# VHH binders against Probable endonuclease 4 (nfo): the designs that were tried, part 7

Target 1, 285 residues: Probable endonuclease 4 (nfo), of Persephonella marina (c0qri1)
Amino acid sequence: MVKIGAHVSSSKSLDLVFDRGREIGADTIQFFLSSPRSWHWKERSDEEKELFIQKRRETGISPVIAHSSYLFNLASSDPVLRKKSINGVIRELKLCEELKIDYYVIHAGKSKGLKESEAVKNIIDSVKEIFSKVKLKHTFFLYETLAGQKGEIGKTTDELAQLMEPFKKENTGVCVDTCHIYSAGYKINDEEGFYSYRSELSKKIGLENVKVIHCNDSKTPFNSKRDRHEHIGEGSIGYKGFEFFLNDEYFRRLPFILETPKTADWDIKNMERLRRLIRTAPVAQ

## First folded at step 21 (VHH)

Design t03 (from q01 with S103A)
Fold by ESMFold2, fold request of step 22:
Structure t03 (fold): chain B 285 residues (1-285), chain A 123 residues (1-123)
Amino acid sequence: as target 1 above (285 residues)
Amino acid sequence: DVQLVESGGGLVQPGGSLRLSCVASGFTFSDHWMGWVRQAPGKGLEWVSDISSGGSTGYADSVKGRFAISRDNAKNTLYLQMNRLKPEDTAVYYCAKEPYHDASGYLEYFDYAGQGTQVTVSS
């Protein structure tokens, strides 16, 4: 029953994400709603939106996840960038609601010279403005854990707890990226380290608020503060870290999304590697 | 409506050259990333090259040093100069609006693509 999938191309038409997910044997999918490096927005026709909903039903692929643009910085002290970021998130969330996308995953922001407490406050203010303009009835807004590259907000459970505190009554939560937390100093490929992190999540955030696992190995060593994804089992995390997540009573219920490099059929190979780590007998039909 | 019309494909010997053109309409061409993607027989779409609104260019490793992307914003036209062509360059080439690729060259996103133009490199 474990839901394993990958980030897939949303080129041409959004409904094609379901065809592409099926081609690789994905149970669950993630994709971009627009180019993650451009401020321009493509308006989607009613026909495209209806076809998206139809193919979601027909394929049974679920949950369905959108990833935000990489251009957004909700922490920015530059008012032009912050306004564009807020407006971009509003547009993406409104489309998520129309398409009944289950989760919207975002990198909260980068401090860019601000003190971290000021960056956290700016993110909270930005999200308050976003929620004043869009009401989430289906979609959950998820802060992604980050590796701790220069200025990133969201690298620790304390930071995520702060970001979530004002929004307990909203559809909010977190997405845990295995590469990011490993690079941020959480030793998840070690039994003691995994359960310590799990306990920290439970106490500071609540496990029920973790909604998505980004399932990526790491090209860089433990605690590197660098974000370099690698194929499952070929990085410094290794199989053991993924085995802990895939067999945990809570985390096993969440979608596992690969964001690993995609040369040739590597999504298929990486999903097979993950499925072999499940200790209970998965249903494979 | 957005329209992208590719031309300039054809049959060429290995080592030869072709110049592809793409005429764009229905949007403000100069404001957008533009690019070339290709599809070889039996393969998925592959990013080839892109160019920003400001003229910054990128190339897939397989074409770097052989292909040159350019744009003429006054004519709403994107170009791809392809030199020293190899049989593995054989594909349908598409002009794409707002392409985005991952580090491996996998095409994660584009807004629109044209009908494509066939390039065949054969002895």
Scores: ipSAE 0.721, ipTM 0.881, lowest interface PAE 1.3, mean pLDDT 93
Fold by OpenDDE, look of step 21:
Structure t03 (fold): chain B 285 residues (1-285), chain A 123 residues (1-123)
Amino acid sequence: as target 1 above (285 residues)
Amino acid sequence: DVQLVESGGGLVQPGGSLRLSCVASGFTFSDHWMGWVRQAPGKGLEWVSDISSGGSTGYADSVKGRFAISRDNAKNTLYLQMNRLKPEDTAVYYCAKEPYHDASGYLEYFDYAGQGTQVTVSS
């Protein structure tokens, strides 16, 4: 069965993410561990953590995904910012491991004036430091594909391959965001483009290293280099683009997470739209 | 321990005004985003307004032009001036530490919220 879910609020208490996931009928969920725009960290009580674990068992929602803060930039040339980012990621990963969260999704960073090679190096160095202080046994550290706006690193399969190369023995992988790759210039909304991208992933990253699909349509046109999510079928990607992923032999085994605008009951609607695209038999490669 | 204590709620007629206050303790108030969220009967929590440590403000579309958020860091107090109140503003209003919402106004996170103060707008 294809698992479909959404990003949900972690307001008030972390355990409530399961209640909120259940309310929309999600098979899988994603949430923030802390404020994505604050450097301040909230320590979670033992009671909250216990409730989290309990509700996970009760609801059966799986896998469970945490999304990194947006403030973190592992590529930063500012040593203060880089260090803060590294420490922030360490704290989040420690909590993920403690709660046995399955995947941690991060935007690797932005060059912000650096050469791409320098930014990539900085990210690699940052991640080395992170893994020197955090041993991941359960949680996977996932680089998210990015749209390519404002010097983002991870906008190409080549960049991701470079980032992953030093950490092949670690729990690392990739989260594919459909909006981001479409905006980055991968034409996933037609068959040729989809299989081309799939082939690139297979060759450069390894399909087995793709762990999560962020399933978002795009408000902006193809190759816009902009990150603007749209409801499924309402954007420039269209239903066909998602149908390819949902019915692919490998991708259909992964969790699909909606990060579409949170208005009315659109999460439910978008989930339904995705489910309608699922065929009985997968497309074999 | 973090504490947020809201006050200022009450019953008002449509078109009336209220001023909410929130006194914060247990953390460095001036270093944090603060905001107001509300929960109407039968509805979930919704973002109303927030203010950065630097004083930048944001408002939900439903309250823009009617509500004004402010803070007094010396007093560790957050305020919400609510003018031209409508029946649909009826809710429990909560003071929130480090609220975050997406572009649609969906409250994705807050660190801590108080017990709330009831605001009822009715003729």
Scores: ipSAE 0.569, ipTM 0.821, lowest interface PAE 0.9, mean pLDDT 95
Fold by ESMFold2, fold request of step 22:
Structure t03 (fold): chain B 285 residues (1-285), chain A 123 residues (1-123)
Amino acid sequence: as target 1 above (285 residues)
Amino acid sequence: DVQLVESGGGLVQPGGSLRLSCVASGFTFSDHWMGWVRQAPGKGLEWVSDISSGGSTGYADSVKGRFAISRDNAKNTLYLQMNRLKPEDTAVYYCAKEPYHDASGYLEYFDYAGQGTQVTVSS
């Protein structure tokens, strides 16, 4: 029932993400559509796209998630960078629609010296331009929660609510990263803190608009404003934080994507750790 | 069509040296990150080194100080000088276009790779 997976390599050909997901026993996968550090775009052949669709069907791996390039900054006041970012997102979303990718996850932007209100305005204007050129029929555009490093927009539910407000009738939503929100000041590893955050999401965003969980422990302490992912149970969040999400009536229905360090077979081990936290239903008395 | 042709592999004793070459065609070589990745027997692909269009270099911890990546944009050629080779360096070495690795050195992406050249280090 609970879909647990990881970010996998999309090297060489996009269809191979399904082989790589199968290799580690993933129920769901995330990957990059292009190099996240290069502005160059690799055109994909019809044959590659067809093979991607075939392997999605054959493996049954679902949901399928794409993560945006890290170069994109939809908040940028530099018109060259902003236009390149907008065009990059348009290209990635068009491919997502062709491949029927379920979710596209993006870091909304960084202020880079702008006031927060101006950065938010720039992001909204950028997304309006994107949606004027791409109609999402299948794919959902998801803002990712961020840790609050150096000008990041998207660290609070209030910021996300502002970003979503003009797009309530569009396929939009939120991806919650457990490491990011813990670092941003949401104490999700204690019961009161978890349910307070859940209530805040419900009131300000609507729980139904949360579509993906990035499931990462944290190398840094609570409220650090630093983004350093750690293996499940080995960071400062600990098992309890993940147990709350995995056993919540709503969140358990969402894909849980690991973005933890990839040394050795740690994806397999981290997925097993998460699966062991899922409680069985009580038997009738 | 993008083509990457590796050469220079072989059998060497521990402590020896090899120089790998990769001739690229079908794209503007000077505009791209290039790199070397390797696959040891029974293992997955591992990032070894990369070099930006501007010549900035990076190395996996396991090869720092022993390997040197370089490029000759006029010849569309990527190089890897491999010194003080160890048995653990035994692998097929691939030239990769636009490689990207995470902080742990895991290869998350590349556009294309060649067919590879075998390097065997045996005592």
Scores: ipSAE 0.690, ipTM 0.873, lowest interface PAE 1.5, mean pLDDT 93
Fold by OpenDDE, fold request of step 22:
Structure t03 (fold): chain B 285 residues (1-285), chain A 123 residues (1-123)
Amino acid sequence: as target 1 above (285 residues)
Amino acid sequence: DVQLVESGGGLVQPGGSLRLSCVASGFTFSDHWMGWVRQAPGKGLEWVSDISSGGSTGYADSVKGRFAISRDNAKNTLYLQMNRLKPEDTAVYYCAKEPYHDASGYLEYFDYAGQGTQVTVSS
């Protein structure tokens, strides 16, 4: 079954994400564990954690996804920033594991002047340190595909393959963002481009390692290298691009998370738009 | 323990003004983003304004040009000057610690909020 949901507010208390998910009729949800623009960490009470677990059980919302802070850069050449990023990820992952959150989505980092090979190495070293200090039994650590903005690592399947190679024994995977890959130069809005990308994922990453789909249209044109989300069908990708993912025999089994602009009732509208694109039978390769 | 105490709300006529205050305690106020969020009757929490530790400010489109956020770190106090108030500004206003909103202004996170102060704009 196709799971459709959205990024929801985690304001005030983490357990409220399930209430907010229910309000919009979400099957799955994503949220921040803490402010994504602050290095400060909020300790959660046992009561809050218990209520989180309880509400998840009661609502049946699943899977549950956490998105990492935007401040983290695991590729940073600044040892202070990189260490802070590593420690931040560790704290977030520990909480994810404690709360039995299914997926943790992260932007791997930016080179910021480094050679790509150096940035990749730094990310790998950072993740090695992370996994030396936190053991993931339930939560999966997911690299998000990136749009290809300056210095971003994870903008190509080759980069992601390199990042994943050392951690085959760990709970790792990929989150595919439709806006990002479209902006990065993968032409998913037509049939040939979609299947080309799917084949590439299969060969270089393994489809089974794709765990989450961020379902976003793009305000900017194809291959813009920009990260600007748009409502489903209102951007340059269009309905066809999403129809391919939603009806693919593998991808349709994954959670689809909207990170589209959240004004008025657009989450509900966008979810409905996606649901209308779902066919009764999947398309097999 | 973190405490945020809002004050300054009340009943005003359209076009009127109010000044909200929030006194913070239990954390290093100067090191955090602070902001105001509001909840109108029958609606969800809405981001209104925020201010960084360095003094950078942001405003929702609905209040831009009418509201002004400021902070006094020495007094651990956050302010919201509300001018040219409209009936649609009627809401409970909350002081929020570490608020975050997306590009569209949707409130995605805050750590803590106070008990709130009622603002009613009516003729």
Scores: ipSAE 0.910, ipTM 0.955, lowest interface PAE 0.4, mean pLDDT 96

Design t03 (from q01 with S103A)
Fold by OpenDDE, fold request of step 22:
Structure t03 (fold): chain B 285 residues (1-285), chain A 123 residues (1-123)
Amino acid sequence: as target 1 above (285 residues)
Amino acid sequence: DVQLVESGGGLVQPGGSLRLSCVASGFTFSDHWMGWVRQAPGKGLEWVSDISSGGSTGYADSVKGRFAISRDNAKNTLYLQMNRLKPEDTAVYYCAKEPYHDASGYLEYFDYAGQGTQVTVSS
């Protein structure tokens, strides 16, 4: 069945993400492993890790997704920043493997004045170094689709294809964010646009490499190149855009993660809205 | 081991003031974001305020203009001056290491928190 969840707080102790997931009735969850705005790393105790594994088993929440720090820029022309980013990713991935987290989602980086080709090369080189230091057996490293803000790499399927090409033997894939791709210029809110994008993913990336759907509406109009999440059905994408994904033969098998504004009980409301869009039978391909 | 010890809570009337303190140990205090979070009865943890290592501050909309966060790195101490207190401010207040909140102010992460100090605003 379709698994629907949300990004939840990982405050205090990582095991609590399952309690918080259960509180909102989530099938799947996403969270930060550490502060996404700090370079400092928190070492987790063995007790915490054991409790994490235990609570996951008890709650049955799956899959489990970690989101990378926002500070990381694998494309950076600054060698200090790029090295810090690489090391940060390595630490996070090692913890993911230890905890058997299923997916690690990352924004690849920003060019910051570099040519796109140079930025792509830097990201590839960074990821090569990362995989030379950490071997992923369980966790998948996922590039997130980006909205197309200034300098972002991963805003097009072509960019993602380039990033993925050298690592086909590694646990890599893509996380599709509905808000981001809509903002980037993929018209997923209508049927033609959705299938066009699906076809493009299939051809350029391979559908099998799409592992997670970030399910977010957009506060801004189509092709805005902005990253502004909105509640499901309240934004410019609308219910149809999500209905296409939820009822697609392939995508419906993936986890759907809400990163919508967290006020009141909106996570519960948004999950309910998504669930109501699910049909009894998938769309035939 | 990281330790955070809050103090300064108490019972005050609406419109009153309190000053909370948090003494940190077990880490380089000056290098970290610090903040205050609170939990009211029957509610979840809520971000209140934070301050960067450089002194940049942020406040939840509910406390803007009334609360002031500050830090004394020489004393490894975090402060929260709370003025014009309201009954809605009643909660256990926690000092938090490396707090993070999203654009809407939703608390998404912190490393550690202390035992908390009770703040009660009532007539």
Scores: ipSAE 0.909, ipTM 0.955, lowest interface PAE 0.5, mean pLDDT 96
Fold by ESMFold2, fold request of step 22:
Structure t03 (fold): chain B 285 residues (1-285), chain A 123 residues (1-123)
Amino acid sequence: as target 1 above (285 residues)
Amino acid sequence: DVQLVESGGGLVQPGGSLRLSCVASGFTFSDHWMGWVRQAPGKGLEWVSDISSGGSTGYADSVKGRFAISRDNAKNTLYLQMNRLKPEDTAVYYCAKEPYHDASGYLEYFDYAGQGTQVTVSS
């Protein structure tokens, strides 16, 4: 069965993500551990953590994915921002390990005027510091592919390969966002383009290191270098691109997480659209 | 403990005005994003407005031009001035600490919310 889900609200109490995932019929979920636009951290009680673990068991929703704060910049040359970012990631990863969250997805960093090579070096140094202070036993640290908006590190497979190289013995991998790679110049809605990208991933990163698909259409055209998510089938990628991923021998085994705009029941509608594209229906329904 | 206590709700005719207050305690109010969210009968939570620690404001399309959010950091109090009220504004209004919403206004996160204050707009 292909696991399809969405980013859900983690408002109030983290355990509620399972209730909210169940309400929309999600097989898998993603959420924020704290406000993605604030440096302030809400301490979680042992009681809340126990409820989280209990509801994971009760619902069977899996895999479970956390997304990092958008404020973190592991590439920063500003020592205050970089230190805050490192400490923030350490804090979030420790909570992920306590809660047995399967994947932690992060935007690696922005150059902010640095040369790309220096930004990559800074990210690697930051991640070395992070892993010196937290040991991942369950959770995988995933770099997300990015659209290539100004200064973003992680828009190409070459950049991701560089970021991963020092950490082959750590629980690391990548999350592929369909909107981001399409905007970054990977023509995934074309058969040749999809298989070219797949081959590039396999050669430079290893397919087994791709752990999560962010499943989003794009409001902007191919190669725009812009990050604007759209409802499945209503953007520039169209149904064909998602069909390739959903029916691929490897990618079909990964969780597909919607981060499309939400109103009313759009997560339900978009999940239904994705399920209609699967040529082999899950028997567990 | 974090406490958020809303007040100022009530029954008002269409076109009327109300001013909501939220008194905060248990944290450094001035350091945080604060906001108002609402829940209409039978519906989920909807983002209404937020305000940063520095005073930058945002509004849902449905209330833009009619509602005004403000804060008084010396009194640890958040306000929502609601003008030209419509029956569609009928809801329980909650004060929220550290809200975050997506482009559609869906609440992806908040730390805490109060018990709420009822606003009813009816002829």
Scores: ipSAE 0.711, ipTM 0.876, lowest interface PAE 1.4, mean pLDDT 93

